# Designs tried in a protein design chat: VH-VL binders against q8wwc4. Part 9

Target 1, 195 residues: q8wwc4
Amino acid sequence: STEEKPQQHQKTKMIVLGFSNPINWVRTRIKAFLIWAYFDKEFSITEFSEGAKQAFAHVSKLLSQCKFDLLEELVAKEVLHALKEKVTSLPDNHKNALAANIDEIVFTSTGDISIYYDEKGRKFVNILMCFWYLTSANIPSETLRGASVFQVKLGNQNVETKQLLSASYEFQREFTQGVKPDWTIARIEHSKLLE
Short names: E, the ipSAE of ESMFold2; O, the ipSAE of OpenDDE; V2, 0.75 times the mean of E and O plus 0.25 times the DockQ between their complexes.

## First folded at step 1 (VH-VL)

Design z11 (framework fv_azirkitug)
Fold by ESMFold2-Fast, scan of step 1:
Structure z11 (fold): chain C 195 residues (1-195), chain A 120 residues (1-120), chain B 107 residues (1-107)
Amino acid sequence: as target 1 above (195 residues)
Amino acid sequence: EVQLVESGGGLVQPGGSLKLSCAASGFTFSDSAMYWVRQASGKGLEWVARISSEADSYATYYADAVKGRFTISRDDSKNMVYLQMNSLKTEDTAVYYCARDYLEWGMDVWGQGTLVTVSS
Amino acid sequence: ETVVTQSPATLSLSPGERATLSCRASQSVSSYLHWFQQKPGQAPRLLIHDASNRATRVPARFSGSGSGTDFTLTISSLEPEDFATYFCQQYYDTPYTFGQGTKLEIK
């Protein structure tokens, strides 16, 4: 018979999210314009970002389950081979921390946009997306050095402790004439869980 | 109020089958991994099975003692988790608990249990 | 398979005394260990998650410590309601395994 007693014997931090780097913002807008002007009149960075959030939620769930066969259409082959080794060796809680629910993605930022041609004249666009998400997976503080711990009120009943993690997914599309207009994930970075 | 209610237990002969059900209420069921844990009379707890949420593609895990005989499943539209038990043995006799694992903090909510007795 | 062993099997103490319960894993489970309390005829109740974190509505007299292979649950001053069976569980690796339990009984 207890009243609500928050489990809060550790310090929690507030993070100021959403610092816009004016230079990166301008660069992103210019590159988005170049994609629109020269590659795809239907391209919208806003619509892309929403699709990227959905892809991140979906792919991160499959990674946490070690369902690598289902990722073959979504993730570049060499990247998937590296991820298979790293993810399979993680403890179950670290695997669960890789997964982001769409409702727990608290901030999304567009990082670098790369537009380039390869040696055969094929046209590529790579867009780096950075996601900040809350996870209730229990990870030792030592493993999460530099990560933030938050206390979350669940209605008026309980205080719940969640960890704020970030992951960066790089999306690539080939714009060469006659190629399918599909985005694939060419890089996944999670500094706390995937080195 | 978060609540889990098990049903479907009973007396069954060795080699028989039973399907246990667990009805969840008071929380967003689809976000939680669900467990079945059993306890024989006067004995300790034994993990039986786990089913992950939709976020984790409903991954299932089983204890070696039940692998190939038991199947855990869920129906998020009905807030139900199930345990189909086939080829039952006398050593499967136990109280079967349904438990949720919300936010990976461990099994924080349990049902009251349902008794399964396997004997001739 | 990681085996979890609890000691002692039974601990006889009086209200107001300090209780110390031990749990040992056959291999390192880092801090991935939970503690549960079970009273006769009732379902288990989560007390401590991740070795040292008290669950919601668990009194301050309960504390957990340890990492790797050796873990301890401490009750600083026993109340009558604390006499129950206590289980530890590792969730570092599947299959998830429980200790055999420690029964805390009145002396």
Scores: ipSAE 0.000, ipTM 0.416, lowest interface PAE 22.2, mean pLDDT 78

Design z12 (framework fv_azirkitug)
Fold by ESMFold2-Fast, scan of step 1:
Structure z12 (fold): chain C 195 residues (1-195), chain A 127 residues (1-127), chain B 107 residues (1-107)
Amino acid sequence: as target 1 above (195 residues)
Amino acid sequence: EVQLVESGGGLVQPGGSLKLSCAASGFTFSGSAMYWVRQASGKGLEWVARIRSKANSYATYYADAVKGRFTISRDDSKNMVYLQMNSLKTEDTAVYYCARDYYEGSLWSGYDAFDIWGQGTLVTVSS
Amino acid sequence: ETVVTQSPATLSLSPGERATLSCRASQSVSSYLHWFQQKPGQAPRLLIHDASNRATRVPARFSGSGSGTDFTLTISSLEPEDFATYFCQQYSDYPLTFGQGTKLEIK
């Protein structure tokens, strides 16, 4: 075993972007409590966030491979239709950059949580998740203006160069009595790759 | 009580046909993707077919080994999933399991994770 | 097609010992890997989904780890009922593929 402090200091060499401000953190906790108290006693924002990371990794990989038929249960129809056209037109290197490996997700944050009713009295919750991830995809710096480039060593191997990208996925669930509690992706934003 | 019960297995000669049935109970069948997975004696598991829910237009997927010979279908009014097997070969001999996709529909929960299985039905293709 | 290979084929241990089972994918599957337990004459049982998440009613002694191409199932202290065959399964790519299995047998 080794001392914790020097080892932690040496490992902490990356920039973490998009820290949640205290107001947003409090608002997220309050809205999560309201979901728990009034909609679903089993709901946990921490558990949701872990699951959302897995969903992001899964969906982003399917998008990068143009496996749109496998996304029909996971992504809203309108969103999937638009994504099919945009993603199919991307160069292969841009398609590869859409995919986030779960082990390469550097930081996640919870954005806006919306709780609302539609004109028919259906109850909805939308949760925006923002992900920062590293990619080895070879995208020209001019296309990724403002993106950070990091060198990563894995064990005793050569240094690998990776780029830091961000994506925002909005998850939606209907809480109307009698409706299955299925989460779907209602919005995908990737300002560097998907305008 | 979530349960899947297969039936329809038996002995059939090469080139013959057989239809397997799977009866589901204890969960909302109509919203679940359903699968057939087989296992030859003393061997590993092999995925055979998948059928999605009505919300996804009952989309079907097949392993290459059975494509064109097997047809997966479902009847939501009876909580049944079926596997029609045509042009059977000796290498199709196996125990066939019906399985559901991870239920409760969470977007991030185990996709193509088989959390409930039937007991299996034996199909023997021999002359 | 993505192939998953398990090792060892057979692992002989005594109750109370730690078991470590390996699963290797022919290409990266990220965390899209599940583990199943199968006892003779029974259907498989889901143990771990998405590499590291225990399924419902699965004892805490079972844990999964790994990402990319190398995955491990660990049983911290073997109970008599744990002697069974274990399979890994990837769902990163179709067709869905299973490992050939690791048989855990009592020494």
Scores: ipSAE 0.012, ipTM 0.475, lowest interface PAE 9.1, mean pLDDT 80

## First folded at step 2 (VH-VL; framework fv_burosumab)

Design v01 (at its last look DockQ between E and O 0.53; V2 from the best seeds 0.00; counts 0 for: pae E 5.6 > 2)
Fold by ESMFold2, look of step 2:
Structure v01 (fold): chain C 195 residues (1-195), chain A 118 residues (1-118), chain B 106 residues (1-106)
Amino acid sequence: as target 1 above (195 residues)
Amino acid sequence: QVQLVQSGAEVKKPGASVKVSCKASGYTFTSYYMHWVRQAPGQGLEWMGIINPSGGSTSYAQKFQGRVTMTRDTSTSTVYMELSSLRSEDTAVYYCARDYWEGYFDYWGQGTMVTVSS
Amino acid sequence: AIQLTQSPSSLSASVGDRVTITCRASQGISSYLVWYQQKPGKAPKLLIYDASSLESGVPSRFSGSGSGTDFTLTISSLQPEDFATYYCQQYDSYPTFGPGTKVDIK
């Protein structure tokens, strides 16, 4: 029950920062409209995005601390099982780089929104969220090629070196009538750390 | 030239029903959603619901669920809004409004005054 | 439901004045806000969409600004034909409207 229009609105101004292109931005707005029109009139992509940012900060911190028991209700079981092995094998400085402090997430963007029905007729919405955050974790430059490095100033002198990293979290909710309205994390990528 | 032309004013008693029509012209009728919005005298605007003219699917504001029915006729490019079990607080101007899949309205009908009085 | 408030409820101004009208949302709505102008006995007319984008055919003295929860409609030089009530509406979720701001000339 997904409807998509074939072309961009002429009066719509494209204001997107980050990796999104203008066609993806228009498609994302249309799909957000379809969610509230057909699935949940109270749905707000703005409110979702703020909640997703907070979930990212929380989940990434728990991952860095290897607190996998606390993630069982937030992350899909198959995803968590694979992450447990990958995270446990990381060096401590790479584990620390997973954690995103909420106030150091400098950019968020909505990636793709998928609206679909599965074989059983269950209704799903998947929302991909992309996050860019600063970290003070001590990662050797040779292992994070392409990462941006920034210095934080104290007065006129730089005191702290920070690296800019990105992560993508895909959130999924079943909108089937009678199903509890929970978002779960169905995919986690931390660029250059977990792929 | 886009036009939305609505049916004329109605006077009704409490408990009756009213059916307002909105005839569209000057654009591809099935490419745009149609909404209904009302405005009580001297008051602000209140969203009632939406219809997709392409398939006839509808979604209604909770306040009107069970009392409102929206339909369309693609052969005449016309949408209809029927409100049943009328009360005095339903006295308002009722507007149809066009939307290109975004949730805001670029063209409005002229409005239909519905007066509910005993 | 996302509630919108407007300030002031009404104002009187002279031709040529700069007029500002504010709209505040009960939660963040990004830039998903529009402004309408409604003259007595007429349907609303779209002025501004996406918080700041001017609708085709709307005079350039109208401008919009804001993001998140706080939005402003500005008329840089009020004209006699700008006598009207102005409404904001959000579309981050199902449509809700502000209560309106009446602008009287003189």
Scores: ipSAE 0.064, ipTM 0.680, lowest interface PAE 5.6, mean pLDDT 84
Fold by OpenDDE, look of step 2:
Structure v01 (fold): chain C 195 residues (1-195), chain A 118 residues (1-118), chain B 106 residues (1-106)
Amino acid sequence: as target 1 above (195 residues)
Amino acid sequence: QVQLVQSGAEVKKPGASVKVSCKASGYTFTSYYMHWVRQAPGQGLEWMGIINPSGGSTSYAQKFQGRVTMTRDTSTSTVYMELSSLRSEDTAVYYCARDYWEGYFDYWGQGTMVTVSS
Amino acid sequence: AIQLTQSPSSLSASVGDRVTITCRASQGISSYLVWYQQKPGKAPKLLIYDASSLESGVPSRFSGSGSGTDFTLTISSLQPEDFATYYCQQYDSYPTFGPGTKVDIK
């Protein structure tokens, strides 16, 4: 029985040269610190980021499939309603381009963290996450102004042309006593696809 | 130069309370969080809690909730840690440590030995 | 709680030796890890922050590396003053410490 050595999938590390504003980076760190210090001691920004990545992959796939009913518990109602109208009107190739597989995500970045109180004294934390992913969807270059086209060769496979897309998801959690500690998606943006 | 000077050693009986002080100097006292960390003899380091620069907010490790109180006096640049219902297991050196806004400690007090014995 | 382990728990080395201490986290903590040195009867001293950044005033023979779950502290050439206990600490969540590694003179 020739134990087939698991083919080491050479993960092509795409270096996304993001202009990280050093100030924003420091702010993010401080705000993350504040979250575990004041709201949830068990909060880990690293773990959150990983979870957010998974959520993005899952939600984006469902969006691409127009399975809006399955998103009702994950996405804010107002956002979902708006998305339903926008996504339904998209061409199939654009819908396909919404979907990101976890292995197609090449870069994840934490954006702004917001802590706010509402008029009722409820505490909320919002974390904006930005994702960069490669899509094989055939989108005309004219519609994706500024999208970078990459030729990706994975191992002995044929060179595939992929486009780099970005999406932003804002995650929200209420830190009020007695409220279920679930993160929900309060905002979804797919640049160039859902304008 | 940043300095954290703690109060002297304490000997307490079980059930008693102890209050340790940490006087800060050499920096803007109201700009930094302060932590308390303890170390039992021959053991590792254990985080106890954090107090914000204004002294208005604290967060304690679950193990110490209900028994620990952290306060600070801006006028004297002093942070306090009070531990109640002392047990023999509370015998340790207690340290105040300044936070560098990220959850690690750049400056430490010299430590205060607290002995709990019957 | 994020748990940290260290290896080895203790080691004996000679002056001039290369010493390597490892710290492992129970979950990914990115680069939110620091290393402290503690001598007997003294408070811990910060050596490395952000997994690999050398604190001001710390000798260059100290270096840190790693990300995610596995981290390493290296002393390139052990000096007499380096005999101490070394602790890793994560700050991705509320602070937790490794159990420490004692470096003794051989």
Scores: ipSAE 0.630, ipTM 0.856, lowest interface PAE 0.8, mean pLDDT 90
ESMFold2 (binder alone), look of step 2: mean pLDDT 94; pTM 0.942

Design v02 (at its last look DockQ between E and O 0.08; V2 from the best seeds 0.00; counts 0 for: pae E 19.0 > 2, placed apart)
Fold by OpenDDE, look of step 2:
Structure v02 (fold): chain C 195 residues (1-195), chain A 118 residues (1-118), chain B 106 residues (1-106)
Amino acid sequence: as target 1 above (195 residues)
Amino acid sequence: QVQLVQSGAEVKKPGASVKVSCKASGYTFTSYYMHWVRQAPGQGLEWMGIINPSGGSTDNAQKFQGRVTMTRDTSTSTVYMELSSLRSEDTAVYYCARDYWEGYFDYWGQGTMVTVSS
Amino acid sequence: AIQLTQSPSSLSASVGDRVTITCRASQGISSYLVWYQQKPGKAPKLLIYDASSLESGVPSRFSGSGSGTDFTLTISSLQPEDFATYYCQQYDSYPTFGPGTKVDIK
């Protein structure tokens, strides 16, 4: 009996290795259910994911352009400060590789969901989102160890060589009465680019 | 070949408990989630709950909270569903159904008829 | 919880007919929808997953389409063995089922 199902039925354009822990599904679903049950009756994973995807595309582009001032309202100050130093020092091709267009995102996955209370009784929800996107940025293969290279044909265009990159964004929302119900980005990670 | 074989039909009185078993074979038992779904006579399908591959985590539909207990035994490749405080409305065919990461069911048990009558 | 509706609740068709069943979600569920076939006295059988992907071993006369809130199951040419009830199910959240569509063959 060797039947292991590596997400054969999901419309994933690419096989993502390393994130197929079955335990995470139940945990994520349970926590998502808890968000719905106790925090936001209108919460939807699908809607959240779509919003997160758009946010990722927008924020990643701004990062690539070093427009940090425009990110002040979207990204936690501590994170933004750290990113400013790291991103500014990157080569241009690496900066370009940070940017993801919506149409370049080939896979989106919901990671861990955290619900916690602080010492003051404030309620927080954190949702980690993982994005896989294709970039046309020319980054040496030696720098991007383990990155997959794909030949992509979009419509009637010529075959273009692209690299698959991943990024993780953690979204946070405070569920305290009187606080604006906005999601902010509490953590940003770009694998192989911002180490 | 993947097989899910459930225990036989049960007849219970109101207020009693029933425990249905689902023995799995033909695949790596500890790699798949298991769900329970029931169907009242002539009615549709109703999701009851989910248990993870290790059996260490479960979650049930709100309707069944406090009444349903799901367990699994890896040594026998068997999943159990216990429903307590039975009511006449609990009369239904109960199915175990296999899932992996996605939330839909590729294999089903043959079903177990549970009749609750005074 | 996400609610699903189906239309019609039942239909009668002849062998060879094109049959279309619709499933509607109370909110957007992307493509996280499956279709099952259930025959009397039997467990449901998976037909379509991810709204449009055909399960292995399922005849090609079955097809699924849709995204967001509106989905359809189509049987291009109804066969005698297709007498059954068909259910949609979403897995954007915890699983919920549509009420089912019974297909009777004339």
Scores: ipSAE 0.025, ipTM 0.613, lowest interface PAE 5.3, mean pLDDT 86
Fold by ESMFold2, look of step 2:
Structure v02 (fold): chain C 195 residues (1-195), chain A 118 residues (1-118), chain B 106 residues (1-106)
Amino acid sequence: as target 1 above (195 residues)
Amino acid sequence: QVQLVQSGAEVKKPGASVKVSCKASGYTFTSYYMHWVRQAPGQGLEWMGIINPSGGSTDNAQKFQGRVTMTRDTSTSTVYMELSSLRSEDTAVYYCARDYWEGYFDYWGQGTMVTVSS
Amino acid sequence: AIQLTQSPSSLSASVGDRVTITCRASQGISSYLVWYQQKPGKAPKLLIYDASSLESGVPSRFSGSGSGTDFTLTISSLQPEDFATYYCQQYDSYPTFGPGTKVDIK
């Protein structure tokens, strides 16, 4: 049937979008190993990814609600300042589309991992995480690239219309000796919602 | 059996408005976005905008911002496109096209010729 | 906006010829490109989606290839019914169309 063919194409497209480059996948695995081997013997990219998924759901919800005060300790100050301007100018439907329900995040991908030192010898790790999530919000701009309409059949034969959106959150942690080990969000991108 | 049937040809004067209808059948109307695309005589295709029939939300191409209004009637499975402040360069065939859930168009209406002539 | 160009703008070919049409995007669009066929007085018809996937009911002589910025539509053995104009469209963002390639039968 015509209704089911689009759903099949959407699921296939999601998988392809999550794994953009085999060389990048290998590179990412090597850098995750280097973090474990030389920076933190308790580091696990699997555990990080689950925590990042939780953080994405939480931060995106607060962002959609314009609760910037609650984001001050989670998101870098300069990033929050820029986001406040952009988010408050969005239509309500676009604001609602920022929020990702944890149970509707259908795919998570590790992007670039950066390991570097600054001018003062401080050690940093940045991990880019990419998320694909379903939303009930209706955003025509995002449906053209990062969003698709799904008919979801539940046990009661109900049909639910959803759109697929993507977002990228860059997490940063300072690994310098004596510094408190926490991750902050250094960059937030929601596909064509926050550009 | 997907069908998109559009209203008939129209002749308008500059400054007038035109409202083209597109009646959908053979599928769940509210599950697919609808686009409007036009084609001037002998020219290529030009995207005008998109409507979600489920909630009626729209997004218009920047070129048509402020001149195009898209609406729908879910009880008749019909999408409408109204173009105001018509100019001679708006003379074109106007198509409705169904979004195949990824941003490309698998079914098109037959087209509606709109002629703007002084 | 993502601009698409097509080459050639027109061509003439004989029945049985292999025809190649190119489409180039102003920026990377992954594989989010479709090809349409439009015959005079008719609406466009979907041929190829996802750069290379053949739509149901489209003859196997049509094929698509490419990714990123460069894409190709090929008709392996041109038939009389293939006289038409062919358009590429990207769907990586708001839709934009190529200018079209007219294929005439000699």
Scores: ipSAE 0.000, ipTM 0.430, lowest interface PAE 19.0, mean pLDDT 80
ESMFold2 (binder alone), look of step 2: mean pLDDT 94; pTM 0.942

Design v03 (at its last look DockQ between E and O 0.02; V2 from the best seeds 0.00; counts 0 for: pae E 23.3 > 2, placed apart)
Fold by ESMFold2, look of step 2:
Structure v03 (fold): chain C 195 residues (1-195), chain A 118 residues (1-118), chain B 106 residues (1-106)
Amino acid sequence: as target 1 above (195 residues)
Amino acid sequence: QVQLVQSGAEVKKPGASVKVSCKASGYTFTSYYMHWVRQAPGQGLEWMGIINPSGGSTYNAQKFQGRVTMTRDTSTSTVYMELSSLRSEDTAVYYCARDYWEGYFDYWGQGTMVTVSS
Amino acid sequence: AIQLTQSPSSLSASVGDRVTITCRASQGISSYLVWYQQKPGKAPKLLIYDASSLESGVPSRFSGSGSGTDFTLTISSLQPEDFATYYCQQYDSYPTFGPGTKVDIK
């Protein structure tokens, strides 16, 4: 026989984490329809959003590990160069906080969608995705002003204390006829961690 | 593409010093801590210390305090480990190992055999 | 320093056998434990980190479990390439290694 920690009663609160503006949601749907109608008949904002969530989890993990070599195919070169300098200057616990586990991304929203042609007539779509995620990284409270602390308690699970963080990733794809339909990350922001 | 290439085997007399090099390639040298770990023939692994290649600061395991010196050269992406006052018990394979940010090692050098014999 | 022990120190097994190796820490280390595989004359190779997470390229027959002080590495169906020595290492503090478990062919 062993002495176990007392189990807590299950207490669950639903926290509203919605940051999407209702007007922005309508605007996003109109722009998604225009992409479907004029650029890619197989485009789906729902499928894109799920793929972007997977990409965020993957890229944020690689950033936390300083595996910048593996990011060269996913992130624009100018963005990656700036990120290397910022990430290498972080304390190890802040680097760990960059990583978002896919199961702990609690809210995903589509921000601005930009549809434009460049000076050479190439068609581009930029989609800003915002992610909110929980982290168990050990970050001192005085370092992350205003960060929410979230305690997750489930019946048979251990008590965890987590912080809620946010990040914004801007995805860019060229929709020019004959170009492979690949998304590249053109901007990365991790609020409060990469200031 | 990450590689850690170490200098060749050494044979030394008791009381001498040895300096082992570890050249890193395929990644940003200053972004990862480097460790040294040794393994005596037929024995387990023994951690010797850690160097931060960005600033050159080090921490040596207590067993090796005063005998081990770790340095690096950022222009050649190379770390060095020097062990002084060698004894026969220091006969081992010496590995450099890259820290995966949390204190475990994702890439290891091929190892450098150091033999201490009279 | 956090001491690790491993059991057994060696074992003999046949291809296809299920193999279980244990590692015990002298104090709680949460899930900060890794497993390495080492073949003669080669550097260690990372198999499992965070107690149970499989490193990229490692076959799914390898699995890890445990938390706190007691951890296991399991090979569900031993293959010819799995005959090696296996080491645990904790990373809750300065690295320390278990003494190793040698897996030999019968």
Scores: ipSAE 0.000, ipTM 0.415, lowest interface PAE 23.3, mean pLDDT 79
Fold by OpenDDE, look of step 2:
Structure v03 (fold): chain C 195 residues (1-195), chain A 118 residues (1-118), chain B 106 residues (1-106)
Amino acid sequence: as target 1 above (195 residues)
Amino acid sequence: QVQLVQSGAEVKKPGASVKVSCKASGYTFTSYYMHWVRQAPGQGLEWMGIINPSGGSTYNAQKFQGRVTMTRDTSTSTVYMELSSLRSEDTAVYYCARDYWEGYFDYWGQGTMVTVSS
Amino acid sequence: AIQLTQSPSSLSASVGDRVTITCRASQGISSYLVWYQQKPGKAPKLLIYDASSLESGVPSRFSGSGSGTDFTLTISSLQPEDFATYYCQQYDSYPTFGPGTKVDIK
């Protein structure tokens, strides 16, 4: 996680109507409370979400450019290794579609929060974040089954046709004394592009 | 009906300790966090700390670290807050407040006035 | 720590008046904000939670709005029993309170 406060450059906001399980929502809130109460007294759910959004934009861009070396400090080694093969084999238009511009992220949602201890007694917190973003990449509709196509006007720009994509990033932090308190990405999913 | 009933007013000298009690009734005592909040005369509200439902874990605001001890007695449905090394600045009404895993308070005790004077 | 400010610190109003109190956070706190009412010699009473949700038993003349850093408590028509001090409190992180807004009778 970067200490820099993310700049709000979001130009497009969309209301994503989803059917969320109310029970899961309550559970997520309770777990977030636990993070604050027992792990990080300075933890802010909102600030974390904003930071995660910035991280997603940055990491996704690097992925699209196949700059895997630059991701070594941000993404778990095992995840990065798996992604190298998948991303490298993608067509250029699909690679381009991986990149999420911060201004084109239209929705961010907190998914599941996990708190667990490993066999060595180390404490970990995992937070799944879900992102919805618009891409101008020209991907055939047949390949992106279920993707929504939108005509978007950003500011004074001409109307452009964009597709709505989603990605899930799981952030992990170890809460062990003496360990650097950084969030790393433990899982990356681009459901329509990296299957 | 949910009720939080606190102990009576206290007068203490500087350097002494005070222990305030909060007896809960009307709900499942072991399901809710309890917070302590104080208010100096004519001043705003100040969060002091939190104790979990089991009483096994507490967290105090940095300002009170080392001076505040929170405990729970499940058998009597009572939460305690002890403040040591009292100073004149500790003169305030102290409140217990209930929280259900959210971080805000739906029920409050009536408050306990603690006066610290030489 | 997340700091909250309130505006105004105090105001005078008459019965029937529309009263608006503002709470501002030092950083974004989404909708994790509550409003309390406190009368002299009494404990605070919860009015609004999640920035805009009315607590059970609270009159409908009370309403909350806002998200991010700016929040508002509104009393649509002030009643005699509404003269009190009002506090905002955030729970995006460990609890912190605003300094309060006293509503006095004109």
Scores: ipSAE 0.305, ipTM 0.757, lowest interface PAE 1.6, mean pLDDT 88
ESMFold2 (binder alone), look of step 2: mean pLDDT 94; pTM 0.946

